# VH-VL binders against c3mjb8, part 24

Target 1, 104 residues: c3mjb8
Amino acid sequence: MRIKNKIKKRIIELIELAYITARKGDLELAREYIKLAEMYSRKGRIKIPLKYKRMFCRKCYTPLITGVTERRRIRSKILIRTCLICNWQRRYVLSRNKGSNKEN

## First folded at step 7 (VH-VL; framework fv_pritumumab)

Design l34W
Fold by ESMFold2-Fast, scan of step 7:
Structure l34W (fold): chain C 104 residues (1-104), chain A 123 residues (1-123), chain B 107 residues (1-107)
Amino acid sequence: as target 1 above (104 residues)
Amino acid sequence: EVQLLESGGDLVQPGGSLRLSCAASGFTFSDYAMSWVRQAPGKGLEWVSWISGSGYSTDYADSVKGRFTISRDNSQNTLYLQMNSLRVEDTAVYICAREDYDFWSGYYYFDHWGQGTLVTVSS
Amino acid sequence: DIQMTQSPSSLSASVGDRVTITCRASQSISSYLAWFQQKPGKAPKSLIYAASSRQSKVPTQFSGSGSGTDFTLTISSLQPEDFATYYCQQSWSTPLTFGGGTKVEIK
């Protein structure tokens, strides 16, 4: 259990590092950090928390930074996220009013 | 209700050290990045330091780099700022701020602030 | 470092007035701009983020606009509790930087 907690902590650290690395313009290194986090998740049998899974593209593993590597559009209470690197898209239904569900 | 309460401000001599604390309550502390912001008497706001939710990543203003260390204890819901080699120009009210994220817009922003703790560096 | 320039540094207004405060970034920051209100002796209160998004429980008289380098905070009808100093802040790049502040005083 202790070992799993250490692995979970490392997964989170790697995703945080990836985001900062991408923000500084090094997308290739950022993707490697995300791939490493996915490897720890898989080998350790630990799910990446939803908040952190939402921080990167599920197709190309680029961290999703609004206006930098990602575009966000809200249309008819649906959030559409587009990865600007690989053109991956995902739709999210807004709960109640726009902005009422504020989790990453 | 989100609460941030700073402590540790004091009068110190130039070259001295202080450790500031910010006690957080009313939310899951480890889910939020935190910053220290300072305000010198009669002056505007100046960002000092930032720490990620996990505590692994940190960043600093050039004016404090190498002298100040930001850290957090997620088990105690407390943010710290260790200040070494204090200078007269470090005199300010030091305020902790919580960074939230609006998933729908995709932007990070400060949403809650503490009241601040006064640090006076004087000979 | 990104320099944030606010204008005016101070203004005098009456209750019911429309007040406009501007903020200019030394380089493009997209919509990574926030606005804060600060009353004497108090900590800042967050008003606006992402240039135009109002924070929870912030009154509708406050609105933000702009993108890139030029940004505006508008108070459509000044209330007695709105006399304060207002700051803009960019979060496009580190170090995070604040404008010099605009003091809104009673005329």
Scores: ipSAE 0.758, ipTM 0.893, lowest interface PAE 1.0, mean pLDDT 91

Design l35D
Fold by ESMFold2-Fast, scan of step 7:
Formats: C-alpha cells, structure tokens, sequence
Structure l35D (fold): chain C 104 residues (1-104), chain A 123 residues (1-123), chain B 107 residues (1-107)
C-alpha cells in the first residue's frame, strides 16, 4: 500500500511537471512526462486520479491548457473540450453535482 | 471552513534569513496549489512564489529567485517560504493564497487568502 | 513579463453610483483575469475569476467583463462596504502580475 502511494505521488508529480513544461512551450517534453506517468500507472496498476487524467489529451498526451492547447465550448449543460494539437474531443454532461460528470 | 494562518514575520537585518509558515485547515491541502504574495507598506500586491499541490513544481518572481525557497509539508498541512539574503526592499506583509480550479471554465484562480505576516528588513 | 495597467488610480464616488474600473494587459491573456477587493489593514478578498465569473457569496452588484487585453470591473450600485482598493491580476503566464490598484473613495 505504501509503494502504491509512492507511485501515485510520482504519477501526480509527473503530470504537474508536464503541465508547467507545456506552459513554458515545450510540448514534446511535456508529452514524454505524461507518457512516463501513464507507464507508472499501467505497471503499478494504479489509476490516474480523475482530476489529473483530465489535465492532458487522451490521444496525443499534450497537457490541456485552456485557450492555449485546448478549446472549451459549452452548449446547454454539455462541455466540449477540443485538443488544438490533434483535434481530439470529449464531451462532459453536467449532472446535479459537477463532480459527477458523465463522459461519452 | 477554509482557514490560512501565517506566522514567522519579524524584524531582520539586511543579509539575514527568515522562514515563514502558513498553516492550512478545513480542506485537503495536497489538492491545492499555493502562492505567496507580498505587499510593501502603502504599495500594491506583488506575487512572490507558487508551488503545486504535490510540492514538486515551483515558480518564483525574478526579484526573489535564488534567495527564496517555497516548500510545503502536506502531512502537516503547512506551506513555507524560506527567505535568505534579505534586502530592505523585501519589507512587506507576506500573505499565503490558495489556488482553486473551475473545471467547467478551465481557469485557475485564488479563492482564499490568509491575514498576512509582516517582515521588516532594516538595520 | 505581462504588465497590467489599471485605471483610474483613484476615484471618488457616492453610495448608489455606478463605478467602472479598467485593466489592460500588455499582451493577450484570453480570460485569465481575476479581480480582488482589499480594505485597509486586511488581506485581499477574491471577487471575480475567468474575467466574468463571480466567486461564491460575492454580491451581484459586482460584474466583470472583457477578454484578450481589455477588462472591466463594474460595481452597478456602490454600497458603503464597497469603498476599498481594487486589483486586477493575470494568471496567463508567470510571473503572475497585478494591476497597480484603484482606490474607491467616498466623494
């Protein structure tokens, strides 16, 4: 349980580092940090927490920075996120509680 | 309720060192990035330093790079600012601020602030 | 660094007045702009984020607008407790930078 907690901490650290790296303009290095986090997740059998999983493109692994590497659009109660690098999209439906989103 | 309580401000001589603390309560500390912001007497707000929720990533204003170190102890719910090589122009009230995130808009923002702790650098 | 120019530096107003404060960024910051209120001797209070989103429990007389480089904070009907200094702040890039502040004084 202790080793899993350390791996989870490292996954979070890598995703945070990737986001900052992308903001400084190095998208290639940022993607490598995300890929490394995904590898720790797979090999350690630890799910990336939803908050951090939402910080990067699921297709190309670019960190999603609003107005910089992603576009957000809201129609009624549906949020549509678009990666500006690879054109990946995901829709999020606002439930009664914003923390309990439905994804397609 | 969310509370942030700073401590450690003091009168120090130029070239001296001081460590500030910000004790957090009422929320899961490790889920939030934190910043130090300062305000010199009679002046406006100036951002000093930022730290990620995990503590792994940090950033600093150019005026304090190499002299100040931001850190956090998530097990103790405490944010720190280690200040070395203090200068007269570092005299200010130092305030800790919590950064929240609105997933629907996609923006980060400060939502809660501490009361501040006064640091005076003088001979 | 992104410079935030806030105007006016001070203004005098009466209770019930409509007050507008302007903030200009030296480059486009999209909607990465927040507004804060500070009363003498107290810490800042967060009012607006993402240019136009009100923080929890912030009165409806406060509204924010703008995007890119030009932003406005509006107080639609000034109340006695609204006499304070107001600051804008960009979070588009580090260092995070604040405007110079606008002091709203009793006329």
Amino acid sequence: as target 1 above (104 residues)
Amino acid sequence: EVQLLESGGDLVQPGGSLRLSCAASGFTFSDYAMSWVRQAPGKGLEWVSWISGSGYSTDYADSVKGRFTISRDNSQNTLYLQMNSLRVEDTAVYICAREDYDFWSGYYYFDHWGQGTLVTVSS
Amino acid sequence: DIQMTQSPSSLSASVGDRVTITCRASQSISSYLAWFQQKPGKAPKSLIYAASSRQSKVPTQFSGSGSGTDFTLTISSLQPEDFATYYCQQSYDTPLTFGGGTKVEIK
Scores: ipSAE 0.777, ipTM 0.902, lowest interface PAE 1.0, mean pLDDT 92

Design l35N
Fold by ESMFold2-Fast, scan of step 7:
Structure l35N (fold): chain C 104 residues (1-104), chain A 123 residues (1-123), chain B 107 residues (1-107)
Amino acid sequence: as target 1 above (104 residues)
Amino acid sequence: EVQLLESGGDLVQPGGSLRLSCAASGFTFSDYAMSWVRQAPGKGLEWVSWISGSGYSTDYADSVKGRFTISRDNSQNTLYLQMNSLRVEDTAVYICAREDYDFWSGYYYFDHWGQGTLVTVSS
Amino acid sequence: DIQMTQSPSSLSASVGDRVTITCRASQSISSYLAWFQQKPGKAPKSLIYAASSRQSKVPTQFSGSGSGTDFTLTISSLQPEDFATYYCQQSYNTPLTFGGGTKVEIK
């Protein structure tokens, strides 16, 4: 259990580091950090918290930075996120409780 | 609901040290990045330091690098600023600010601020 | 560092006036711009983020516009409670930087 807590902490740290690394322009290194976080998630059987899972492209692992590495559009109460690197898209239904909205 | 309360401001001599605290309540502290912003008497706002939700990543304004250290204790819901080698020009009200993220727009922004704590550096 | 130049530094206006405050970034910051209101002796209050999004309970008289390098805060009809100093701030890169502030004095 202690090991799983350490792995979860490392997953979060890696995703935060990836985002900052991408902000400073190093997309390749940022993707490697995300891939490492995904590896820890899979091997440790630890779910990446939704907040952190939403910070990167599920297909190419690039951190999603609005207006830089992703595009966001709202159409008919649906948020459409597009990764500008690989064209991955995901749709999210806009709800009145924005903090707990489900992804499509 | 969200509350931020700073403490630790005091009168200090140049070269001295001081530790500021910001007590957070009403939200899951570890989910939010935090910043310290200062305002010298009669002057504008100046960003001082930033820390990620986990505490792993930090950043600093050039004017405080090497002298100030931002940290957090997520188990106690408290943000800290350790200030060393204080200078007269560090005299300011120090305010903690919470950085929120609007998932729908995709932008980070300050949404809640504390009232600030006054640090006076004077000989 | 991204420098934020805010103008004017101060102005005086009458209740009901339209007030515009401008903010210019030294490089493109997309829409990573926020506006804050600060009343004397108080902490800042967040007004606008993402250049044009009003925070909850912010009156509609406040509107933000712009993208890239040039941004504007507009107060369409100045009210007595709008006496304050207004600051812009970029969140595109660290160090986070604020404009120098615009003091709005109600005549």
Scores: ipSAE 0.686, ipTM 0.870, lowest interface PAE 1.1, mean pLDDT 91

Design l35R
Fold by ESMFold2-Fast, scan of step 7:
Structure l35R (fold): chain C 104 residues (1-104), chain A 123 residues (1-123), chain B 107 residues (1-107)
Amino acid sequence: as target 1 above (104 residues)
Amino acid sequence: EVQLLESGGDLVQPGGSLRLSCAASGFTFSDYAMSWVRQAPGKGLEWVSWISGSGYSTDYADSVKGRFTISRDNSQNTLYLQMNSLRVEDTAVYICAREDYDFWSGYYYFDHWGQGTLVTVSS
Amino acid sequence: DIQMTQSPSSLSASVGDRVTITCRASQSISSYLAWFQQKPGKAPKSLIYAASSRQSKVPTQFSGSGSGTDFTLTISSLQPEDFATYYCQQSYRTPLTFGGGTKVEIK
């Protein structure tokens, strides 16, 4: 469990680092950090926590920064995220009892 | 209920060192990035430093870079600010702030603040 | 660094008044703007994030608007507990920067 917890910690560290790296403009290096995190996840058989999995494009691995590398639109309680690099899209249904701060 | 409680503020001479603590309760500490913000007497707010939830990534204002170190102990739910080579200009109330994230909008923001701890740098 | 210019630095108002505070960024920050309230001797209280999103438990009299470089905080009907200093803050880039503050004083 110790080894598995250390691998999970490294996955989280790499995704956080990727996000900061992308914020500073280095998208290629950021993608490499995400790919490394996914490799640790796959080899260690540790799922990337949903919070961190939502931080990057599932197709091109670019960290998703609102207004910079992604666009967000809300229509009829559906959130549509679009990666501005590869045009990957994903839809999220806003639950009545869930969402931000127990609102919407 | 979310609570942030700072401690460690003191009177210190120029060139001295001091370590501040911020004790967090009421939430899963490791899930949140944290910042230190300061306010000089009678002045406005100034951001000092930021640390990611894991503690791996940090950032600093230029005025404190190389002198201050932000860190956290997620097992103890505590945020730290190690202040070295203190200057009279560092005199301020130091406040810890929690950074939350609204998934639907995609924005990070401060949602909770501590009461602050006063650091006075004087001869 | 992104500079945040806040106007006015102070204003005098009466209970029931509509109060408007403005904040201007030196470059476009999209909607990475937050507003905070601070009472004397107290820590800041978060009011608005993402330019217009009200934080939990913040009264509806507070509203934010704007995008890019120009932003506004409006208090539609000033209450006795609203006399305080208000700060805007950008989170588009580090260093995070705050406006100089607007002190809302009783007339």
Scores: ipSAE 0.731, ipTM 0.888, lowest interface PAE 0.9, mean pLDDT 91

Design l36D
Fold by ESMFold2-Fast, scan of step 7:
Structure l36D (fold): chain C 104 residues (1-104), chain A 123 residues (1-123), chain B 107 residues (1-107)
Amino acid sequence: as target 1 above (104 residues)
Amino acid sequence: EVQLLESGGDLVQPGGSLRLSCAASGFTFSDYAMSWVRQAPGKGLEWVSWISGSGYSTDYADSVKGRFTISRDNSQNTLYLQMNSLRVEDTAVYICAREDYDFWSGYYYFDHWGQGTLVTVSS
Amino acid sequence: DIQMTQSPSSLSASVGDRVTITCRASQSISSYLAWFQQKPGKAPKSLIYAASSRQSKVPTQFSGSGSGTDFTLTISSLQPEDFATYYCQQSYSDPLTFGGGTKVEIK
């Protein structure tokens, strides 16, 4: 149980490190950190928390930085995220009455 | 209710050291990145240092790099700033700030600030 | 470092006035701009992020606009509690940098 908690902490640390690395302009190294985090997730059978999973492109593993490595558009209560590196897209449905964390 | 309370400010001589603390309450501390921002008497705001929610990643303004160390104890909900080799120019009110993230816009921003603690560096 | 130039450095206004404060970045920062209010002897209070998004519990008289290099904070009808110093801040690139501040004082 302790081992799994340490692996989860390492996954979070790697994704945080990837984000700051990408902000400083090193997208290749940032992708390697994300790939390493995914490897720990798979081998440890620990799911990446949704908050952190949303921080990178699911196709090319580039950290998603608004206006830099991703574009965000909101139309008709739908958020559309586009990776500017590989053109991967994902849509998210906004909920007005409840939390707006619903994904499609 | 989110609360941030700084402590540790004091009068110190040039070359001295001081450790500041920021006690956090009312939220899950480890989910949020934190920063230290300072304000010299009668002057504007200056960002000093940043730390990720886990504490693994840190960043510093060039003026304090190598002299200041930011750290956190997530078990005690406390943010720290260890200040070494203090200079007269470091005289300021030091304020801790919480960084939130709006997923829908995609932007990080400061949403809550502490009251600040005064550090005076003088002979 | 990205320099943030704020204008005016001070202005005098009356309750009910429309007040506009401008902030210019030395390079394009997209919408990575926030606005803060600071009263004498107090910590800053967050007003706006992402150039135009109002923070929780911030009154509707405060609005932000702009993108790229030129940004504006507007107070549509100045209230007695709005006499304060206002700061802009960019978060596009490290280090985070603030404008020099605009003091809104009683006319």
Scores: ipSAE 0.800, ipTM 0.905, lowest interface PAE 0.8, mean pLDDT 92

Design l36Y
Fold by ESMFold2-Fast, scan of step 7:
Structure l36Y (fold): chain C 104 residues (1-104), chain A 123 residues (1-123), chain B 107 residues (1-107)
Amino acid sequence: as target 1 above (104 residues)
Amino acid sequence: EVQLLESGGDLVQPGGSLRLSCAASGFTFSDYAMSWVRQAPGKGLEWVSWISGSGYSTDYADSVKGRFTISRDNSQNTLYLQMNSLRVEDTAVYICAREDYDFWSGYYYFDHWGQGTLVTVSS
Amino acid sequence: DIQMTQSPSSLSASVGDRVTITCRASQSISSYLAWFQQKPGKAPKSLIYAASSRQSKVPTQFSGSGSGTDFTLTISSLQPEDFATYYCQQSYSYPLTFGGGTKVEIK
């Protein structure tokens, strides 16, 4: 349990580091931190928490910074996120049922 | 109820050191990035330092880089600012602020602030 | 560093007045702009983030607008408790920077 908790902590640390690195302009290094986090996730068989998984492009691993590396559009309660580096897209549907959000 | 309470402000001589604390309650402290912001008497707000939720990543204003260290103890729900080589121009009320994130807009922002603690650097 | 220029530095107004405060960034910051209210002797209170999103419990008389370099905070009908100093802040890049503040005084 200790080992899994340490790996989960490392995954979170790397994603946080990637985000600030990207915000300071180093996208290449930021991607490497995300790739390392993914490696720890796979090797440790630990899922990246949804909050942190949403912080980077699932295709190219660039941290998603709104207006910088990502574009957001909201239409009829649907959020469309587009990675400006690789053009990856994902849609999110806002549901009023208990304030739930749904990924598509 | 989210609460942030700073302490540790004091009168200190130029070149001295001081450690500030910010006690957090009412939320899962480790889920939030935190910042220190200062305000000199009669002046505006100036961002000092930022720390990630885990405590692994930090950033500093150039004016304090190399002299100040931000840290956190997530087991005690406490944020710290270690201030070394203090200068007269570091005189200010130091305020801790919590950073939240709105997924739908995609923006980070300060949502809660402490009351502040006064640091006076004078001979 | 991104410089935030806030205007006016101060203004005098009466209860019920419409008040407009502007903030200009030295470079484009998209919508990475927040507004804060500060009363004498107290900590700042968060009002607006993402240029136009009102924070929880903030009265509807407060609204924000703008993108890029020019931003506005509007108080549609000034209340007695709204006399305070208002600050804008950019979070587009580090270091985070604040405007110089606008003091809203009673006329």
Scores: ipSAE 0.745, ipTM 0.894, lowest interface PAE 0.9, mean pLDDT 91

Design l38R
Fold by ESMFold2-Fast, scan of step 7:
Structure l38R (fold): chain C 104 residues (1-104), chain A 123 residues (1-123), chain B 107 residues (1-107)
Amino acid sequence: as target 1 above (104 residues)
Amino acid sequence: EVQLLESGGDLVQPGGSLRLSCAASGFTFSDYAMSWVRQAPGKGLEWVSWISGSGYSTDYADSVKGRFTISRDNSQNTLYLQMNSLRVEDTAVYICAREDYDFWSGYYYFDHWGQGTLVTVSS
Amino acid sequence: DIQMTQSPSSLSASVGDRVTITCRASQSISSYLAWFQQKPGKAPKSLIYAASSRQSKVPTQFSGSGSGTDFTLTISSLQPEDFATYYCQQSYSTPRTFGGGTKVEIK
């Protein structure tokens, strides 16, 4: 069971490293780190926690940094995130006060 | 109530080592990234180091890279800064700061600060 | 590193005055700018993030504006507790860098 925890730790490390790498301007390397995290997730049968899944584009795997690699628009209580690299888009429905985990 | 309390500041000789602590309370410590910021006497603020909520990712200002190590113990709600090969230029009040995230806007920001602990590097 | 130039370095004002502090980045930082207040011998207090978003419990007399390279902090009606040093900070790229500070003094 400890192996599972090690793999989850590796996934989180890679996603956090990818975000920092992208923030420093190396989008290609950052994307490779995310792809590696996805591979560990798939082969280890371990779900990437939602918080970390929100940190990268589902289509091209570029880390999503507001105003740098993603655009955010708010319309009628819906947050629309757009990847500036591949134009992938996702909508998030605001529940009450703050953003929610709801997606469509 | 969110509280951040630094400790460990002392007088140390050039080339010496010191470990600072920041005790956190009033929130789920592991959910937040943390930074160390310093302020030399009569000078402005200077960012020193950052650590992710999980503790797996870190970053450093070039002036301290290779000499300082940031770490955290999420079970004890404590942030650390291990300072080695100290220089006179490292003399400052060291302050820990909590980083929050607004998912709606997508921005990270410092929201709470400790009072600081004074480190004096002198012969 | 991105340099942050803050002006003025100091200013003198009276209670009720409108105070304006400017911060300029050496390159575009989008809206990755925050403002902090610091009183002598005290820790900084966070005021504004994302250039214009006021943090919780920060009074409405504080407002931020700007994007790209030029940013402004405005205190619409200076209160006795507002005499302090104000700092801007960019978080667009690492390392995070602060402006030199603006000291708001009593006239």
Scores: ipSAE 0.613, ipTM 0.856, lowest interface PAE 1.3, mean pLDDT 90

Design l38W
Fold by ESMFold2-Fast, scan of step 7:
Structure l38W (fold): chain C 104 residues (1-104), chain A 123 residues (1-123), chain B 107 residues (1-107)
Amino acid sequence: as target 1 above (104 residues)
Amino acid sequence: EVQLLESGGDLVQPGGSLRLSCAASGFTFSDYAMSWVRQAPGKGLEWVSWISGSGYSTDYADSVKGRFTISRDNSQNTLYLQMNSLRVEDTAVYICAREDYDFWSGYYYFDHWGQGTLVTVSS
Amino acid sequence: DIQMTQSPSSLSASVGDRVTITCRASQSISSYLAWFQQKPGKAPKSLIYAASSRQSKVPTQFSGSGSGTDFTLTISSLQPEDFATYYCQQSYSTPWTFGGGTKVEIK
């Protein structure tokens, strides 16, 4: 289990690194870090924790930075996220008390 | 209750070294990014350094890059700032701050601050 | 670096007054703006994030507005405990930068 915990740590580290890299303007390098994290996830058979999975576009792998690489809209307790790079969208059914109830 | 308590501030000679600590309690420390912010006597706030929740990613203000090192020990719930080659201009109260994230809005922000610890660099 | 220009640097007001503090970024920062209150000898207290979102336990007399380059903090009815220095901060791009501060003093 130690090996799997080490791989999970590397996945988290790569996603955190991708985010700061994107904040500094290097979107291409940031995408490569996300792709590497996904490779560790697949090879290690370890799911990316939901918190970190929500940090990047699932289609183009660009980190999602609100107002920069992502647009957010809230309508009737539904959060709609749009990737500004590839136009990928995801909807989240929200509860103020619990956060997200469902991800589509 | 979220608490951040800084320690380690002292009077040091120019060129000296000092290590600051920030003890965190009341939350899962490893889930939060942390920063050090400083304030020189009678002056405003200046961001110094940032560290990710895992501790793997760091960032620094140009004025301290190469001299200061931010680190964390998630098992001890403690944030550190190692300060080397100190200059008179580094004299300030050093404050640790916690960065939170609101998924609804998508924004990161500082939500809790420590009281600060005074570092005086003089000969 | 993104420069944050805060105005005025100081103001004098009476209890019950409406106080307005402005902050201008040297480039567009979307809504990546926060406001903090600091009393002498104490740590900053977070008031507003995302330009207009109040932090928990922050009184409703505090409100934030703006986007892009121009931002405002409004205290609708100044209370005795509101005499302090106020700072804005951009979190759009590192280094994170703060405004010079606005000292709110009693008349």
Scores: ipSAE 0.675, ipTM 0.879, lowest interface PAE 1.2, mean pLDDT 91

Design l38Y
Fold by ESMFold2-Fast, scan of step 7:
Structure l38Y (fold): chain C 104 residues (1-104), chain A 123 residues (1-123), chain B 107 residues (1-107)
Amino acid sequence: as target 1 above (104 residues)
Amino acid sequence: EVQLLESGGDLVQPGGSLRLSCAASGFTFSDYAMSWVRQAPGKGLEWVSWISGSGYSTDYADSVKGRFTISRDNSQNTLYLQMNSLRVEDTAVYICAREDYDFWSGYYYFDHWGQGTLVTVSS
Amino acid sequence: DIQMTQSPSSLSASVGDRVTITCRASQSISSYLAWFQQKPGKAPKSLIYAASSRQSKVPTQFSGSGSGTDFTLTISSLQPEDFATYYCQQSYSTPYTFGGGTKVEIK
C-alpha cells in the first residue's frame, strides 16, 4: 500500500500546485497540473479525495477560485457553483444538519 | 481543542540564523495550510510565509525571500521557519496561524493563532 | 502588492457606542477580506472572514460588510472587552497584506 500512498500524495501535491498556479494567473498551466493529477488517479486506481476533487471544474479542469474563476450563489437552501471559464454548474443542497457544517 | 505553540525565539546577532517551531495539536495537521505572521514591537501585523497542507507549495514575502524557509513535518504535527542572514528589522514576535476553508462560502481564512515567540536581532 | 489602507488609525468610544472601522484595498479583492482583534500582549483573534462571515464563537455585535475595494467592520454596541486594536487583511493574492490597524480606546 506504500505505492498507492505515494501516488495519493502526488495527486494532492499536484492539485495544491494547480490552485496556487491559478491564483497567480496561469490558468493553462494549472489545468495541465489537474490533468496530470487525474491521470495519476486513473492509472493508479486511486480516487481523488472529495475535498481536492471539489477544488477544480469537472468539465474544463480549471481550479475553482471563488470570485476569480468561480461564482458561488445561494438560493434558499441550494448552493450553486458556476465555473466562469466554461459555465459548468453544480448544485449542493444545504440541509439543517449538514448545511451549517464546514468541510472537516 | 485546537492549539498552536511556537518556540525557538531568541536573541541573535545580525547575520545569524534561528529555527522557529510551531507545535500543532487537536486537529489533522496535514489538512490545513499554515502561515507565519510577524509583529515588530509596537507595530502592526506582517505576513511572512505560507505553506500548503502537503508541504509541497510555499510562498514568501519579498522581505524574507531567499533568507527564510518554511517547512512542515506532518508526521510530528510541527511547522518550521528556518531564518538565515537575520537583520535588525527582522526583530518581531513570530506567530503561526492556521488557514481553514469554508466550502459553502468558498473562502480560505485564518481561524486559529499561536501566542508567538520573540526574535530579537541585535548586536 | 495589494495595499490595505485602514481608517481611522485610532478612535475613542464609550461602552454601548456603535463603532465603524473602514478598510480600502488598492485593487479589487472580491470578498477576500478578514478582520482580526488584538489585545495588548496577545495574539490576534479571528473575527470575520469572506468580508461578512462571523468566525465561530464571535459575538453578534461584530459584523462586516463590503466587497471589491471598500470594507467596513461594525461593532453595534461596544462592550468593555471590545477595547482592542483591529486589523483587516486581504487574502486575494500573496503576499497577504494587513491594514495598519485601528486602536479602539476608552473615552
Scores: ipSAE 0.761, ipTM 0.894, lowest interface PAE 1.0, mean pLDDT 91

Design sAD
Fold by ESMFold2-Fast, scan of step 7:
Structure sAD (fold): chain C 104 residues (1-104), chain A 123 residues (1-123), chain B 107 residues (1-107)
Amino acid sequence: as target 1 above (104 residues)
Amino acid sequence: EVQLLESGGDLVQPGGSLRLSCAASGFTFSDYAMSWVRQAPGKGLEWVSAISGSGYSTDYADSVKGRFTISRDNSQNTLYLQMNSLRVEDTAVYICAREDYDFWSGYYYFDHWGQGTLVTVSS
Amino acid sequence: DIQMTQSPSSLSASVGDRVTITCRASQSISSYLAWFQQKPGKAPKSLIYAASSRQSKVPTQFSGSGSGTDFTLTISSLQPEDFATYYCQQSYSTPLTFGGGTKVEIK
């Protein structure tokens, strides 16, 4: 297996584990798993896939669980996500054409 | 088109073992968490086990912990359930289900189900 | 574990009727609720997720509402193909749990 493929797999595994850990209430440990995933991403020069990058707060590294650790608000086809731990926010636009969503 | 096809159901004696398979096609298998759900004859639905897309994280209903093992082979697009120490009360149709995610709402949900495979535990 | 209580356990209805099925969670589950339809001898069919979002190709007579602990599935005008058993399910925490089901029978 290629080294980069191994690192990518480990990044995904760590983010999945972080999400499950946060669901069980251990936010501190979940953040450590995310930080470890970020470290592998940087050192391996491998981008975290967008799907997984969207699973955690970019500021405090807490996994974003709708209604638990994040709030979602929809205004005029704009999604606003708010981290309930650090108040970090990000906006996303969902186009009426094709229904595609995009990170702003 | 998304397809899920279970196999491996059989008649077994109490204390026996079986391995169920769920063959997936029509989507990138490794991107989706999968679950096994069972239904005893004439009864309702009961969640059995779940596995993350990578296969690294698993979870189980208390009734099957220590006896059942969920696993997946992403290279073969196949989900497995290894069932050991089978009991009469494990008699059920076992169905695999795919978990999808709606980014707009932020919720995970089952969107596709297989037809199920019957496991009968009896002497 | 989160307990899901459905009511009624069964009901009799005629084609064209408005049917309401309720589901109560033993604790708040936000909108982590889904509804499924099951016909005899068939696998479940997914209808609603996130309490109120209809899945692809699900007819408009099906609608879901509620949040927190109390949820409702409404069939605005019952069709012949809608006679089935309906289940709610929470995905707020593991183990995932289903309601006991509501059998919708011909009157």
Scores: ipSAE 0.716, ipTM 0.890, lowest interface PAE 1.1, mean pLDDT 91

